# VHH binders against Uncharacterized protein DDB_G0275255, part 11

Target 1, 266 residues: Uncharacterized protein DDB_G0275255, of Dictyostelium discoideum (Social amoeba) (q8t2u0)
Amino acid sequence: SSILKANFYYKVDWENVQCFVPPCPKYTIQKLNTNEKSQKILDFIFPNGLNKTTLLGDESKTLIVLGTTQPSSKFPNNATDFLVTRVYKSLPLGNKQTSTDKYYMFGDNGTRCKTSPCPNIVAALLNVHSQEIINTISQPYEKNVGFLDSVWLSSKNIRSDDFGLIGQGTIKNGVISISNSFIYLPDPPIKCPELPLLKCVEGNSMTYSRDENRCLVSPRCTKFGVCTLSIPLCNKGYRLVSFPSTELNGCPKFFCDPEFVNKTHK
Below, E stands for the ipSAE of ESMFold2; O stands for the ipSAE of OpenDDE; V2 stands for 0.75 times the mean of E and O plus 0.25 times the DockQ between their complexes.

## First folded at step 4 (VHH; framework vhh_7aqx_2)

Design a6 (from q3R2 with D33A D107S E108P; at its last look DockQ between E and O 0.01; V2 from the best seeds 0.00; counts 0 for: pae O 14.7 > 2, unsure alone 64.5 < 65, placed apart)
Fold by OpenDDE, look of step 4:
Order: sequence, then structure tokens, then C-alpha cells
Structure a6 (fold): chain B 266 residues (1-266), chain A 124 residues (1-124)
Amino acid sequence: as target 1 above (266 residues)
Amino acid sequence: QVQLQESGGGLVQAGGSLRLSCTTSGRTFSSYAFSWFRQAPGEEREFVGAISRSGGYTDYADSVKGRFTISRDNAKNTFYLQMNSLKTEDTAVYYCAADLTYFGSWSPSRYDYWGQGTQVTVSS
């Protein structure tokens, strides 16, 4: 008998206001791709698996949430809570947003072409029953973020599952220029599988590849050679990670992963 | 364009300490990662150390690890190289460099801006 309430995507804002009578709403939500008035929110109800403490406060300003509003359980007559279904977090070091930027999710429309460009991507406007066909997603992060795992990010663009990123940007001539991307949390959505421990012969050590989920995969025994180590430093908001790489003949491969994604390996 | 200016170089005895500063012009200091390089006479420019944009990560050449420390002060648009236990082999022109994106220990070409250098001489 319960009517399913529609979920929408919202940008979250936070202000550390002093309450005359605590608690008071410190959050506001703005419905994406609309001019609707922002709404005050007392609290967010997150799904299992997410740490509320790490997502709220000033950090909430980097979030897009999918969900619905409901009367507060604590103050049903005076305050509104937000029931969160999905959380997305802004990837640091995007480009400056423009006034024409909108929020999209992307999908494959099934089109296959023999020649380029191929309009095989659907850019769906969030919260609006509208979509555009595009041929290219242009991300700023490869340029802006050193040692970014481009395979990981690219794998988030076009998804058939619910774990695709939200892209903020402008579409022109079949290309969306993304200013900001928002990554689905938690990432990865599924914990990485355990790897077997290989017994390598003397002089060899276990090396790995990393997949699109940033999981180590395909363990191999590799002879350890001389490495020319250039250890990078990551930009703000990113952490340095490394693993013995099969590709690099046992030498460490480095990535700068966003701090807000889960560690997938040591 | 960002300008970097080194200071604090000079003559010091072996075992002594020196602190170099690199001041950055403009208002975008926080946007950069920074590095120190040095070049001794007849040698190639070599990596000394670096600090990330956040300051949360530092890296040092093996030759200076444990003796040198890099820090940054965003309020002053300045980052530093504290050099302790100096050795004669530390004698070089020291350069500071800035990168908006990232840097690796052995990739000077990745840096966007460079200082003019400051001479450090360590006497025996």
C-alpha cells in the first residue's frame, strides 16, 4: 500500500550554522538540472556500507546523492531527512564549471559504426526525461591528475550497471566536455577478490596487474630486475599507491587514487 | 606565469645546516607541487626532493634521505629545503621547481616552472 516515492539526484551543500535550538538543519539539497528551490535537510540516512561520518559536514559539499526526502524521524513536523539511495563523490581537480554545465549519466545506445565518430553514447540528463546522443566523453582528469588510473576512470563512464559516474559538463558537436565527475560510492562497489599466494622460485617475486576496479589480478612469478624508480607525488585529494607490476618486470607501478575510494591493495 | 625565487644559499662547513627557501609569485601557490633539484659542476641536474600539493607526501633522493626535509607554507607562498648534516658532495646550485599536476623523482621535464638557482657550498 506504500506508494513508492520517486528518487532524484541532488547536490548537497552544508553550512555550519549555530542552532538556536539544536538540532537544526545544516544541509541543503538542490535538485540537479532544475531551478527548484533548495531544501533544508536535517540529516541523511545512508545505506549500509557507507560511513556517514566521512561523508557529511564540509565533505558533503562534494556529494551528489540520489534519494528522497521524508519527514525526520526525530522531528517529523519540523524537519526533513533525506533517505539516500546512492552517493557520488566529486573527483578532485576537475575543470571549472560553466553556467551551461548539466549533469549526465552515460550509457551505450547499442549503435555500432564502421567509421568515426560514432554516436554510440547516450547522455541522459539526470532528473529530466531527456537525453542526447554523443560520440565522445572528454574528461579533464588525465591532464589534471598525475598518475591517475585512466583505465579505472574510463571504466566508470559508460555503465550498464548502477555504478556509473555522474558527469557534469556541456555537450557540443557530439562531445561532452566534462568539468567534474562524481564517482559512485563505495568504490569499488564489490570487494576485490582474494589472490592466491604463489610460491616463486628463488630470484622471482609475485607481481600483478590491476584491473578496472583497481583490484590486483593475474598474479605471476617474475624475476626481479633493476628498477629505475621515479616515485611520484600525488595531487591534493589523491593518495599514492603501488604494486609490483608484471608489466614493469617486477618494478613498482604507481597510481594516484582518490582518497575517498577504498584501498584495494597494499 | 609563476615565478620562483630561491634564497638561503651560501657557504657552510661540513656537518652544518642550511635552509633554502623558494618563494612563488602569484596567488596559486596551493595549486602546485614543488621540488628541489641540484646541479654540481660538471654534473647533471639531479632530484633532491619533492612535496605534494597537500604537503602530505614527500620524497627524497637516497643521497639526502634522513638529512634533508622539505616543507611548505601556503600562507607565505614559500616552500623550504632544510639541509642538515651537510657534506662536501652536497655542493651545488639548488633549484626549486613547481608542477601543477604531478612530479616524479627523475622527470624534471614535468615541472612547469623553475627558479634561477641558489649556490650552496659545503667546505671541508
Scores: ipSAE 0.000, ipTM 0.215, lowest interface PAE 14.7, mean pLDDT 89
Fold by ESMFold2, look of step 4:
Structure a6 (fold): chain B 266 residues (1-266), chain A 124 residues (1-124)
Amino acid sequence: as target 1 above (266 residues)
Amino acid sequence: QVQLQESGGGLVQAGGSLRLSCTTSGRTFSSYAFSWFRQAPGEEREFVGAISRSGGYTDYADSVKGRFTISRDNAKNTFYLQMNSLKTEDTAVYYCAADLTYFGSWSPSRYDYWGQGTQVTVSS
């Protein structure tokens, strides 16, 4: 009783098959970076504050979960549930995975360089005792997704907190080429601060910047400039957001944010 | 690679307290999740407790809950184990372990880096 169960990272799969007699497990989990057989799962127990409806069924095929198995609450002798500690969801429009792809988390190794390339990144395999030093994380999403918030995504690569992304990719010559990135949920992990309301003099309007958590910050009154009359469309899986931007003299700045992350502004 | 060094072990009477420290070199301390393990003679290493990279999540073995507290001070690059209400069954070599990608694991095989250990002896 003094030993806790091991937590591992698993890829989730799901298939909607007809089932007449409970228990009817429709999920499987596969331990990342291993050849272990998939295991059937009846239900996931998510941490509080997550909307299970948007994470279950076909939506679950894009998930990585950290946690452990336990007997089902409904069928304790006949089925298995999964107690989720953390959940990650893939960004839409990654590149096709390759047979050499593995799943990594990244950290700062403390090396500091005046020039690039700098071997300052630890790429650590999930679930297994292996890591290597790299100098570059290459993400596919800035190319693949129009109006991606690249500051937000790059802020997730290497973090000192628990909220960094999982990268699926192949390392070659000190560079990881990521096929798919899995974002810790909820995102942002900490709710955005409330903004003060400013009243602007005639000819000026409230403008903002957006920080690496997609929060509007630095409210300012700005004289309105000349704006392009063009509103972009986002790729499937992304939603259009905009805000009056200080950088653009009050003109809208647009991003295409993943549909599965929390809205942070109107 | 990182090097881990435990300190603060020793002899203590039952009911007493002791604080262990684990320091790191070579790598950024804040990039690691840490755990304490212990090993009594003739037994396998046993999980004691773990702390996430941020310090926001902790887990403890049932045998030490309420008596032991783990913490980290990223400014001092130090990971701590505060042991209170010590019992003779707490006698063991205590090891700190670090892993970049894992949190809360009780399995020794999940940790990449280990210290050399520090002896804690609890006498009646």
Scores: ipSAE 0.012, ipTM 0.400, lowest interface PAE 7.9, mean pLDDT 84
ESMFold2 (binder alone), look of step 4: mean pLDDT 78; pTM 0.808

## First folded at step 6 (VHH; framework vhh_7aqx_2)

Design v11E (from a3 with D107E)
Fold by ESMFold2-Fast, scan of step 6:
Structure v11E (fold): chain B 266 residues (1-266), chain A 124 residues (1-124)
Amino acid sequence: as target 1 above (266 residues)
Amino acid sequence: QVQLQESGGGLVQAGGSLRLSCTTSGRTFSSYAFSWFRQAPGEEREFVGAISRSGGYTDYADSVKGRFTISRDNAKNTFYLQMNSLKTEDTAVYYCAADLVYYGSWEESRYDYWGQGTQVTVSS
């Protein structure tokens, strides 16, 4: 007769607590968009394909998790574990402090317009049974993070087929101003397709485009042009990646990808 | 706006199979994520399964994982719950529900669009 508990979205926090007798829960979870008291958590049970050692620790304060509590497997009468269904990680934005803005998930309502603004986005409050229609998501990342893949980020906001991003922000006049974005993990959610092994004629080299999942696509043989090379420096929390670009006549195209997302190419 | 209607319920013996359908009437089927819920006599309504807008993601209650499969057919404006290896405890009224967001928190109170329910009775 086990009744399964409902899943809710929580912000994860971590405190360095001196503990003399186990259990020693050092994590806390706070239910998003609610005044509910934070709960102490001893351990998290992550879904297959996610490494909890990499996600927890100093960087645990950047996590949002969807899931439910359960008795600790090690201390069933004295501590609580958290069964994780989804994980989202904060997209770095320099040294910016935390925001108290509300947390939203977005959906496409199917409305199509020839002119802007177009009320085609549903903004749903997490853990609160409320949603509203908006026309624009204004994010700070493209302006403040050099060489960010804007096609990738925009696909998470508007063209995410399912649930690729949580946005923390404020809505005014049909526009949400994002203070922080949290990316669904793993990213990409589906591994990149294998590229065919093709040999180009002499003088030409294989070049690529990048899709919204950061995958290399559309391999073509291109005669290399003259490249102007300025190697960018990525903001803290981002790693430099490059590939021979078809649109740049084989010259390297640079992006700064978040360090926590999976590598899709070298 | 969307209207939902269940079909395919009935009486089946334990170990049997049954397929439920939920037909939608409204503008765009492809804009919605869909879920199935059930309510046994004297019990609270509980989540059974969900399918994302794209159909790329599905979620199931632990009690039905491996036995039930949710799917959608955009050409027919219909989504389905294939129920295999039925048990007497699967006896319930089954409801379909729709939302524009694949929320992942399967609370009943979140959904504004519901079907009227279809009875499934599993006999021993």
Scores: ipSAE 0.519, ipTM 0.767, lowest interface PAE 2.2, mean pLDDT 85

Design v11T (from a3 with D107T)
Fold by ESMFold2-Fast, scan of step 6:
Structure v11T (fold): chain B 266 residues (1-266), chain A 124 residues (1-124)
Amino acid sequence: as target 1 above (266 residues)
Amino acid sequence: QVQLQESGGGLVQAGGSLRLSCTTSGRTFSSYAFSWFRQAPGEEREFVGAISRSGGYTDYADSVKGRFTISRDNAKNTFYLQMNSLKTEDTAVYYCAADLVYYGSWTESRYDYWGQGTQVTVSS
């Protein structure tokens, strides 16, 4: 039949048991927010534009996938493949602590308040029909990851796109405390716009601002300022990025971007 | 919180076109992602298409891909299903649905807000 099976969200893990006779699945998947047993997977079929080898060859335990199972094309009677619709990757916190917290996606319910807290966020459990209204998302990343682009991360929860991110956490008194965040890939979802060519007069340099997609925007010619900034060190899993900043009179502005996201500028 | 009202259904000949509308009576139209589902007599309700909150993402069932287009007009608090190259097998009651989250899992149990349905009949 042409009836497509429903897609579900799964955490990816490595298969650790010894394999005696092929086919030998290297991965397992566990359906999020359920007590269903893990399933062995021989191969993943990724959507175009994603580097399967890079994502699975690094640390597959950092991936959440949306999709469905299908019989293996190579071993249809004794192995299972997974058809991937979406991929999310964990933001590193420098600690390999495993969390048993539930997985959520977030939406804006349209409520507008003059005072905080404002009950304007819907937290929706993945894979099960359950939602609740919350007022605050408490993220560990701003506090624990130096030079993280907070505008970029903030845009992912309910602003940047309709998928946002997946948040693993615990809700208490209208506040979710996030233990792990997973970023939708590819990021940015659309390539940054081309920058127009500008010629600056002698003594001036081309400077930029950064938008919520980590794109360089608003090129301007700016007079050289005095730069006294020290070069930061990024947390493990993050790469140092800099650009001449309009706000800093041409001096470099530094961010630590996740290593797994696409480069938007040199 | 949100109420959905469908319009535009009717009788059309095979090969023809029809545009369905779904208008919301509540506030906060821009906060919702929208979907269309259909149900033929004696069959289960099936996914047709979806549009994200921003309008930047759309998804379609394979059976309608290339023939149907979903769009939204935030100024009119209305979203649409443009149906082209209609086939007799497109005959069904069409339902609009809304959710605050664009899940990517297109099952009817994901939605709490539904329209009442509008009949589309495609004759040969």
Scores: ipSAE 0.436, ipTM 0.735, lowest interface PAE 2.7, mean pLDDT 84

Design v14K (from a3 with R110K; at its last look DockQ between E and O 0.01; V2 from the best seeds 0.00; counts 0 for: pae E 17.4 > 2, placed apart)
Fold by OpenDDE, look of step 7:
Structure v14K (fold): chain B 266 residues (1-266), chain A 124 residues (1-124)
Amino acid sequence: as target 1 above (266 residues)
Amino acid sequence: QVQLQESGGGLVQAGGSLRLSCTTSGRTFSSYAFSWFRQAPGEEREFVGAISRSGGYTDYADSVKGRFTISRDNAKNTFYLQMNSLKTEDTAVYYCAADLVYYGSWDESKYDYWGQGTQVTVSS
């Protein structure tokens, strides 16, 4: 009778894994918000749609997985695999992570206020049945990552679905200060809708807006204006994206998207 | 060149449903956006709805929004107009139209190809 094991959140590490006798584990997992010992993992079994090679690349300690351990299919008596249910990837910030910060997911607690501050957010501690009410999530990325899509990031903070981010941080006086955010993958969770190709009159070009999923929306014909010639540079771990923007009279709007998220447009 | 042919028209009672089909000739079905138009007796032809090349975008006239749905099947070179909750005012000849580019226009002159039309009659 295979006892159904509970799923928990783990941080993944593949640095300094030592093995003398095959089969050799390649990874270690650490259960979040606990003092449990790390476990050695031979392999991860990812859900469809996620690329193992991309996720388990050079940047160790940037991956959080939800799932459970099981005996390896190839080596059931000697090795353990991890069956992954969900994957989260760290947004690059350039700062060293502190080991003391706890991991949370956030939800709306239903509170509505007329004035600020409003304690309308519940911070749930991962792997532990503990919650705290907070007023604000303070993200460091807008300040530290140039041309980051703040609308996209903000939309990930508080979710009722499974696509919310994991926030590592500390709570003080109703505010959680985030040191690191992990984005649910794949992102977007569904493919962006394809939009019609507009035929614009002479002198006008097709332009777009971008929604909270980083999808292009609201195609319009806009008179082409004078554009700046400067192209921004993205921080390490981010790629430059651009699209003709309605807001900029047909000029390109620029964003720096994390490299690990799916491209939503050219 | 694309040839369009409507089918599925007929007599239906108010509140009923009808599904129109438009079949296209050739191998370039996926390259076209498609629209439905209708023309009632004594009235001008009016836009009903449109679907993008990929099928990921649809647009409808306010008069049919929520009742009509357009879809396409690239494998069958056919796109459809599902008409629900039909009203007497929906009585018209329905035309399918194709364009390489979604013009987002209610202007019929923007469409490259047209079907011959199919009669839809909604009785009280």
Scores: ipSAE 0.000, ipTM 0.221, lowest interface PAE 11.3, mean pLDDT 88
Fold by ESMFold2-Fast, scan of step 6:
Structure v14K (fold): chain B 266 residues (1-266), chain A 124 residues (1-124)
Amino acid sequence: as target 1 above (266 residues)
Amino acid sequence: QVQLQESGGGLVQAGGSLRLSCTTSGRTFSSYAFSWFRQAPGEEREFVGAISRSGGYTDYADSVKGRFTISRDNAKNTFYLQMNSLKTEDTAVYYCAADLVYYGSWDESKYDYWGQGTQVTVSS
C-alpha cells in the first residue's frame, strides 16, 4: 500500500541565503490561500517542454506551480524537491497585491442572462475548495499595458480546457478586482497551425487576422493601401509583434505580447 | 450545482473488465475536472483516477495504473472508468466526483460534488 500525496497550488519565492554546507535550498513554496508555513525547496522537476533555467532564476517570484513535494534525489535525508504538474507565470505590470487578495480559477456556472451584469462566473478558491458566484472580472492590464492583445487575455479567464489563467484579486459586490493574472505555460498550449501558401497577384499582398491563441489565421490577398503609422514601443516585459492585417487593408497591426510566451509569427 | 450519477457496477470474475459511467449536469460539464474514488470494505476512501477539463491530463493511483483508464465525452455529459484485468482487491464502492479546479491525485475531502456510489464486486 502506497500513501498518495495530494497536489496543491503554490507560489514560488526566491531568497539569497548564506550557505556554507550543501544542500543550499534558495527557493521556498507557499501554499496558496492557506496559513501554512513556507517550505524550502532545493530543486524543481518540470514537465517536458518547459525551460526550468529561464523560469526559475530571479523571476521565480512570478511563478505559481501545481504539484507535490518529494525527497531530494541528491540529498534524500535533508532536502526536498518539488514535482511540478503545471506552471503559471504572472503578467508584467499588474497592480500591487492587497492583504485581501486570494487566488482563483474561473469557470462557467451555466447561468444565462439577457443583460449585464450577469452572475455567470464561478470563482473557485485554489486549495481550499470554496466557490463564489461573480459577474465581472476586472483586469488592470488593458490600462497598464499598451497594445496588449485583449482578445487573447480575455480568452484565458473562462475556458472549457486546461489552459486558463489564475487570477489573484479581491472580490467585492460580485466583481473581482485582479491585481495579477498568472498565465498557463507554455502559451500557446498547442502550436499554431501552419498557414497555406497563397500566391497573390502583383500589387496584392498576404494579410491575416489573429485568433485568441495569438495565431495568424484567415490568410487573404489584399491590395496594399497607403499606411502612415508610427511604430509603438512596448512596456518592459513585453515584445513588439506585428502582421499585415486584413482589417487594416494590409497595414501592420501591432501587439505587445509578454516576453515569456512563445512566438507565433515573424 | 453539478449532480453526479454512477452506473455500470456489478459482479465480475477476476481478470474481467467493467466500464463505469458518471453522468453529470449538462451546461457546465465542460468546465469541470472529474475523478473516481473507491472505498473497499473496512478501508478509507481512496483516489483512483482523475481527468482534467480538456482530458489532456489524467492521473491514476499506483494500484490501478496500466489497468484502468479514465476518459470523458463532453457531447454526452458523461465520464468513464474503464477497468481491465480486475483483481479481488478492486472490490469496492466506486464514487465519481467533480471539481472546477484540477489537482490530479487529490484528497477526497476537497471535492464539492459526489455521486451516490456504485458497487463493484470481483470474485475469484
Scores: ipSAE 0.587, ipTM 0.809, lowest interface PAE 1.6, mean pLDDT 86
Fold by ESMFold2, look of step 7:
Structure v14K (fold): chain B 266 residues (1-266), chain A 124 residues (1-124)
Amino acid sequence: as target 1 above (266 residues)
Amino acid sequence: QVQLQESGGGLVQAGGSLRLSCTTSGRTFSSYAFSWFRQAPGEEREFVGAISRSGGYTDYADSVKGRFTISRDNAKNTFYLQMNSLKTEDTAVYYCAADLVYYGSWDESKYDYWGQGTQVTVSS
């Protein structure tokens, strides 16, 4: 009460055990990048606007949370709650983690190079006072996930704001090989702008581009082209989305977006 | 390569307020945690307070808690120290420091980047 508690990043785990005598904590948290013992958590208090159904129970095994512990609101002397400041959720279809993996956020160190490799990335370990300079972030998802929005994912690697991803991976020779990336929620962190509905002259249709936040932008009337008839399927954990694309002369452009992010268009 | 510049120091009467600013060069501001330190004549340099890379964690020396507030504005690349209820004991040169690790530290040896300092003088 007289000392401000620090917020730390924790990996969440879950076990659905039978319990009939409250309190019945079913979660554990483990402080990232440390050997500290896991701690039992009864309940998570999330920021307003997050859908708890996609974040609790077995789904919580994919989470990293930033926050601090506090006495349980229901059992203040017998249980611990977690006050969540930020939530990150792993993309499906990463690579299997290795024993050397650690958890990082990435920043731009201000170095500018005319040639590769450029050591311009700070890989900062979460929770500990350590970082190193790297030149490359290697993501597994473009290979593992068909129709991934690579511009969207790439935009999360290195950010000047707080909405960058957390990368779990191993650094070797200036390259981090990411096993799993954890996406800041909600995504997008700011709701997409509203778009005007244009009425197009005959032979034209409304088309769009998609920005790095998965928002439809730059509405235009475009002369409709000839389109292929194939519709892709998405890997498990991803949902198919499409829009009339300016780039494709009004033909649908397809992406497979993570099922856990907000829809940004129909 | 990162340069820090303090401003906002000056003379103030005891009980008054000052706001110090620390600006950084370039787009690396969001990659650093920041701290304020101060040094009075004849004294060792003293930690004042720190703010994490994201701004989600702040920490203060006991001598300034409740009177001083640290904040950051990533849009302006600026790190602030709001000093209220100033005392003559707060007279010092105030330095901002940047730390490449995610959290600010009480340990001055962890900081690679320092400003030149700005004088704060509190008269009775």
Scores: ipSAE 0.000, ipTM 0.152, lowest interface PAE 17.4, mean pLDDT 83
ESMFold2 (binder alone), look of step 7: mean pLDDT 81; pTM 0.835

Design v3K (from a3 with D99K)
Fold by ESMFold2-Fast, scan of step 6:
Structure v3K (fold): chain B 266 residues (1-266), chain A 124 residues (1-124)
Amino acid sequence: as target 1 above (266 residues)
Amino acid sequence: QVQLQESGGGLVQAGGSLRLSCTTSGRTFSSYAFSWFRQAPGEEREFVGAISRSGGYTDYADSVKGRFTISRDNAKNTFYLQMNSLKTEDTAVYYCAAKLVYYGSWDESRYDYWGQGTQVTVSS
């Protein structure tokens, strides 16, 4: 199939509607980085593999969608539907947005420096044909979220695929201060490979490293000792995950992953 | 700071083949999706083909589908348009273009960087 449609990025919002006569659109979309008036939407048509009911409703206000409007299939003269191409969901526990916040995607500028700051990042405004060179992406999540997988999050800023995050924030003096990051869904975008069924010799247990997609990789048999690590509690919106770690001589490594991302192990 | 330059254009007989190349900045290459556009004499610029950042997705205009193939070589920081079974109607200036932000759309206005164009002339 060929794709030759005008798609834009929108923030989703919703409110309860008391409605006696259909159509009853309860969602709105706001075109990012523009002063265009919000538009009412009756229904969203999601791509395969995403759970529409969990993403809409109470969680709809955390979504950014890429897509285009079309007449409602049920009420073509009276309501509008939205055909979704991509979905992004905000990470819980960002910072409160400011009036100067804009929405960006980031890319590698190609500049290489031996010292900082290095103007090596392109920040591209969504929906507006405008870009700015920056040197630093500052985000709040390592401070706000205990046991966050920072390698996973950092890998989302600049990617070699189309599945990088959207950063909402303000740029000053070559630094973007992110208030909220929106993660491309599904995450990971590609299913993790199956782990081999390895048997370790007596006294040893299999341990793993974690890659930037939250996949368990590099299985090794390591000698286990006594492990005294305390089990952490995750912040609201995050779930505890653990695995035997090569870095910790087989003691469990703990991370708090967002509840909305797919499980990669266990 | 990203610069694109086309090469490989020229004169070719109908039914022949030609491969266009577009060279880019080395270290920025993996951050961009790429497309080819063309502009025939007296016509508007039109989309020809596109390749995503990962190379996992390609798309083509109906007029060239099955005859043209777009590809990218990240090791060479180059992307290509392989043109087969050329027709006189394929005569145009061909432009390579790059974009950072994905829109699910290949509209000309969505591209951040453009090459200077290379002439392809297909004779009968």
Scores: ipSAE 0.465, ipTM 0.748, lowest interface PAE 2.0, mean pLDDT 86

Design v6W (from a3 with R27F Y102W)
Fold by ESMFold2-Fast, scan of step 6:
Order: C-alpha cells, then structure tokens, then sequence
Structure v6W (fold): chain B 266 residues (1-266), chain A 124 residues (1-124)
C-alpha cells in the first residue's frame, strides 16, 4: 500500500485565511518553478536533529523544504501533512527579497579548462527536468555582508559535500546572478573533528585556521601580539565569531556567521 | 557514449542475499550521485536507494531500510546494492540511475542516465 512518493521542493509561507473550526492549517507550500496552486499544510514532520519549533516560528517563510504530502494523521479526511526530507534556509541580505527568479541547484560537470570562461557548472532547475551549463555563479553576499566566511559559502556551490545550496537567480550568457541563496540544514552537516591537545610554551598561544565547514583546523603555537582593532558589528541575522589566528598578528580572526547555523567552536 | 550496466541479478531464496553492481562509463563518475529503482510486474517503477556524490549520505525506501545497503567505488567507476534478508516482494527488475545534481527528489524524470535493468527473482 505505501510506496515512496516522489519528493519535490516547496517554498513555505503562512496561511492567511481565518479559521472557524479545526483543523486549522497555519502554513502553505508552493511547488518551486511551477504554476501549481499553493497547498495548505497542517503539520510538518521534520528529520531527526532539526528544531521544528525554531524553524517554523516567525522564520517559516524563509524555508524551502524537500518532501511529499500525505493525509493528516489527526484529520485524514480534512487536512494534509508534509513529510520533510531536507530543509534549506534563506541567507539574510538585509530586507526580505520579493524575487520571482527561478530556483536552481548546481553540480560540477567535470570539465577542466586552462583559460576562462570554463563551462564546468551545471545549473539544474528544481522540480523541472531542465538544466544548462554555465561558467560563473555571481552572488551578492560577499559584497553586501561584512565579514562573511566566503570560503564556507563558495564551498556550497559545486564542490560542497553533498547538499550544497539552492540558488534563486537568473542566467544570462553563462552567468547566473543570484538574488537569494538557501543553505542546507543542519550546517555543518557533520560535527567538526576533535582538535589534538597541544601545550604552548610561555609567551605563545594556540592559533587556528578555519576550513570550509567552519571548523577550526591546523592548531599551532604562535607568539602573543597586541590587537589594536575595534570589534566589528555584524549585519542583521548574523552573529560575530572569533578565534585566535595568525592572519593578523595580535588580533583574532573575525567572521559573521548566520545565526541559524550550528556553532563550531567557543 | 554514456553507459550504465547492471550485473549480479538472478534467482535467490527468501532470506538470502544478492549484490547488484552498476558499472559506468562515458562520464566523470565522481561528479554523480547514484540511485537504484525497481519495477515489479504490473507495478510502477519505485525508488529503492540512493548515494550522494561524496558517498557520505544515503537514502532508502522504507520497505528496504535495514536490509539493503548502497555503496560506491570511485576507483572502479562502479556502485552497488547489497540486498540482505530478501523477501518475495523484492522480486523486480532493478535499474541503476545517475543524477549529476544530488536533488534528493526521487522523481524518475530528474535522472540523467539509466541502465537497462537486471532481473531479481526471490522464491519462497
């Protein structure tokens, strides 16, 4: 009786209609890149490890979910639930965007070039069997979000672990211009490795580098310095993160990480 | 050109095990995610299992969870379906499929390449 139904990508939003008698769906889903009518959803069944209350609160409208609909377990003849396979959350750019751009995922097609442009990226439309080869992903985040970890963000495009990101944008002449990016959750998808213990001699302090998963790596002992820089302020939706680093003697390395990603160090 | 070729199918008794292989050529194996689908007589094709580009993530249909394991070997351009504790309802033609982007959607139309299929028959 129960077969695995095809999963599709949906944008989550609030239900705007007043409810007089239960069941009262509080959410709607809209299938990405299609003209299908929005569907009312009573409940979402999330994967283990994700905080449903935090995600579906006031931030529900920033979510894209992969999954399938099913009859409500509580009201099978009157309401629909959504079985969630994956969750992606919008990366903040200040005020909310009202973009009508198409939604894509990206893959590395294996092409390698000695000269630019190199057509080595495939851009695949979500929910539609359509894709095209591009050479460049142009995103607004590095320019508009101070202290963003650009190595982390760029790793999500085509050389990410598996889930990457969803990019909303337009393609022109082999270049996609991103209007909005959605980050797979949880991030990082796997907990950071434990760091080896190392005792520094007097006058030295442990310093680190950061990898593409925002994990501290490459511990080493370096001489203490005096930092004269002021503490940076992060854009709305981001939290300040710092760690001892050799990149700027005497000062820690500063990044502004999205508030919705997991902390990877103290 | 691009080719996916299944092997390892056959007749086995209920409770037995079977290992399917899908050997690929004509593309960069490490760039692709892979899936297995099956189709029983008179039924629609259904998803069985999938493995991500890195091999770090796998997905399975509820009917096969705990019994089937998907794996990949980038050095051999081959991926596998290890089937344990086989049941008569596992009888089907098994197809391997390749997806350049790890969509997580088990819509058949999303897959770039398909094998020809291999028959698995589980007797009582």
Amino acid sequence: as target 1 above (266 residues)
Amino acid sequence: QVQLQESGGGLVQAGGSLRLSCTTSGFTFSSYAFSWFRQAPGEEREFVGAISRSGGYTDYADSVKGRFTISRDNAKNTFYLQMNSLKTEDTAVYYCAADLVWYGSWDESRYDYWGQGTQVTVSS
Scores: ipSAE 0.436, ipTM 0.723, lowest interface PAE 2.3, mean pLDDT 85

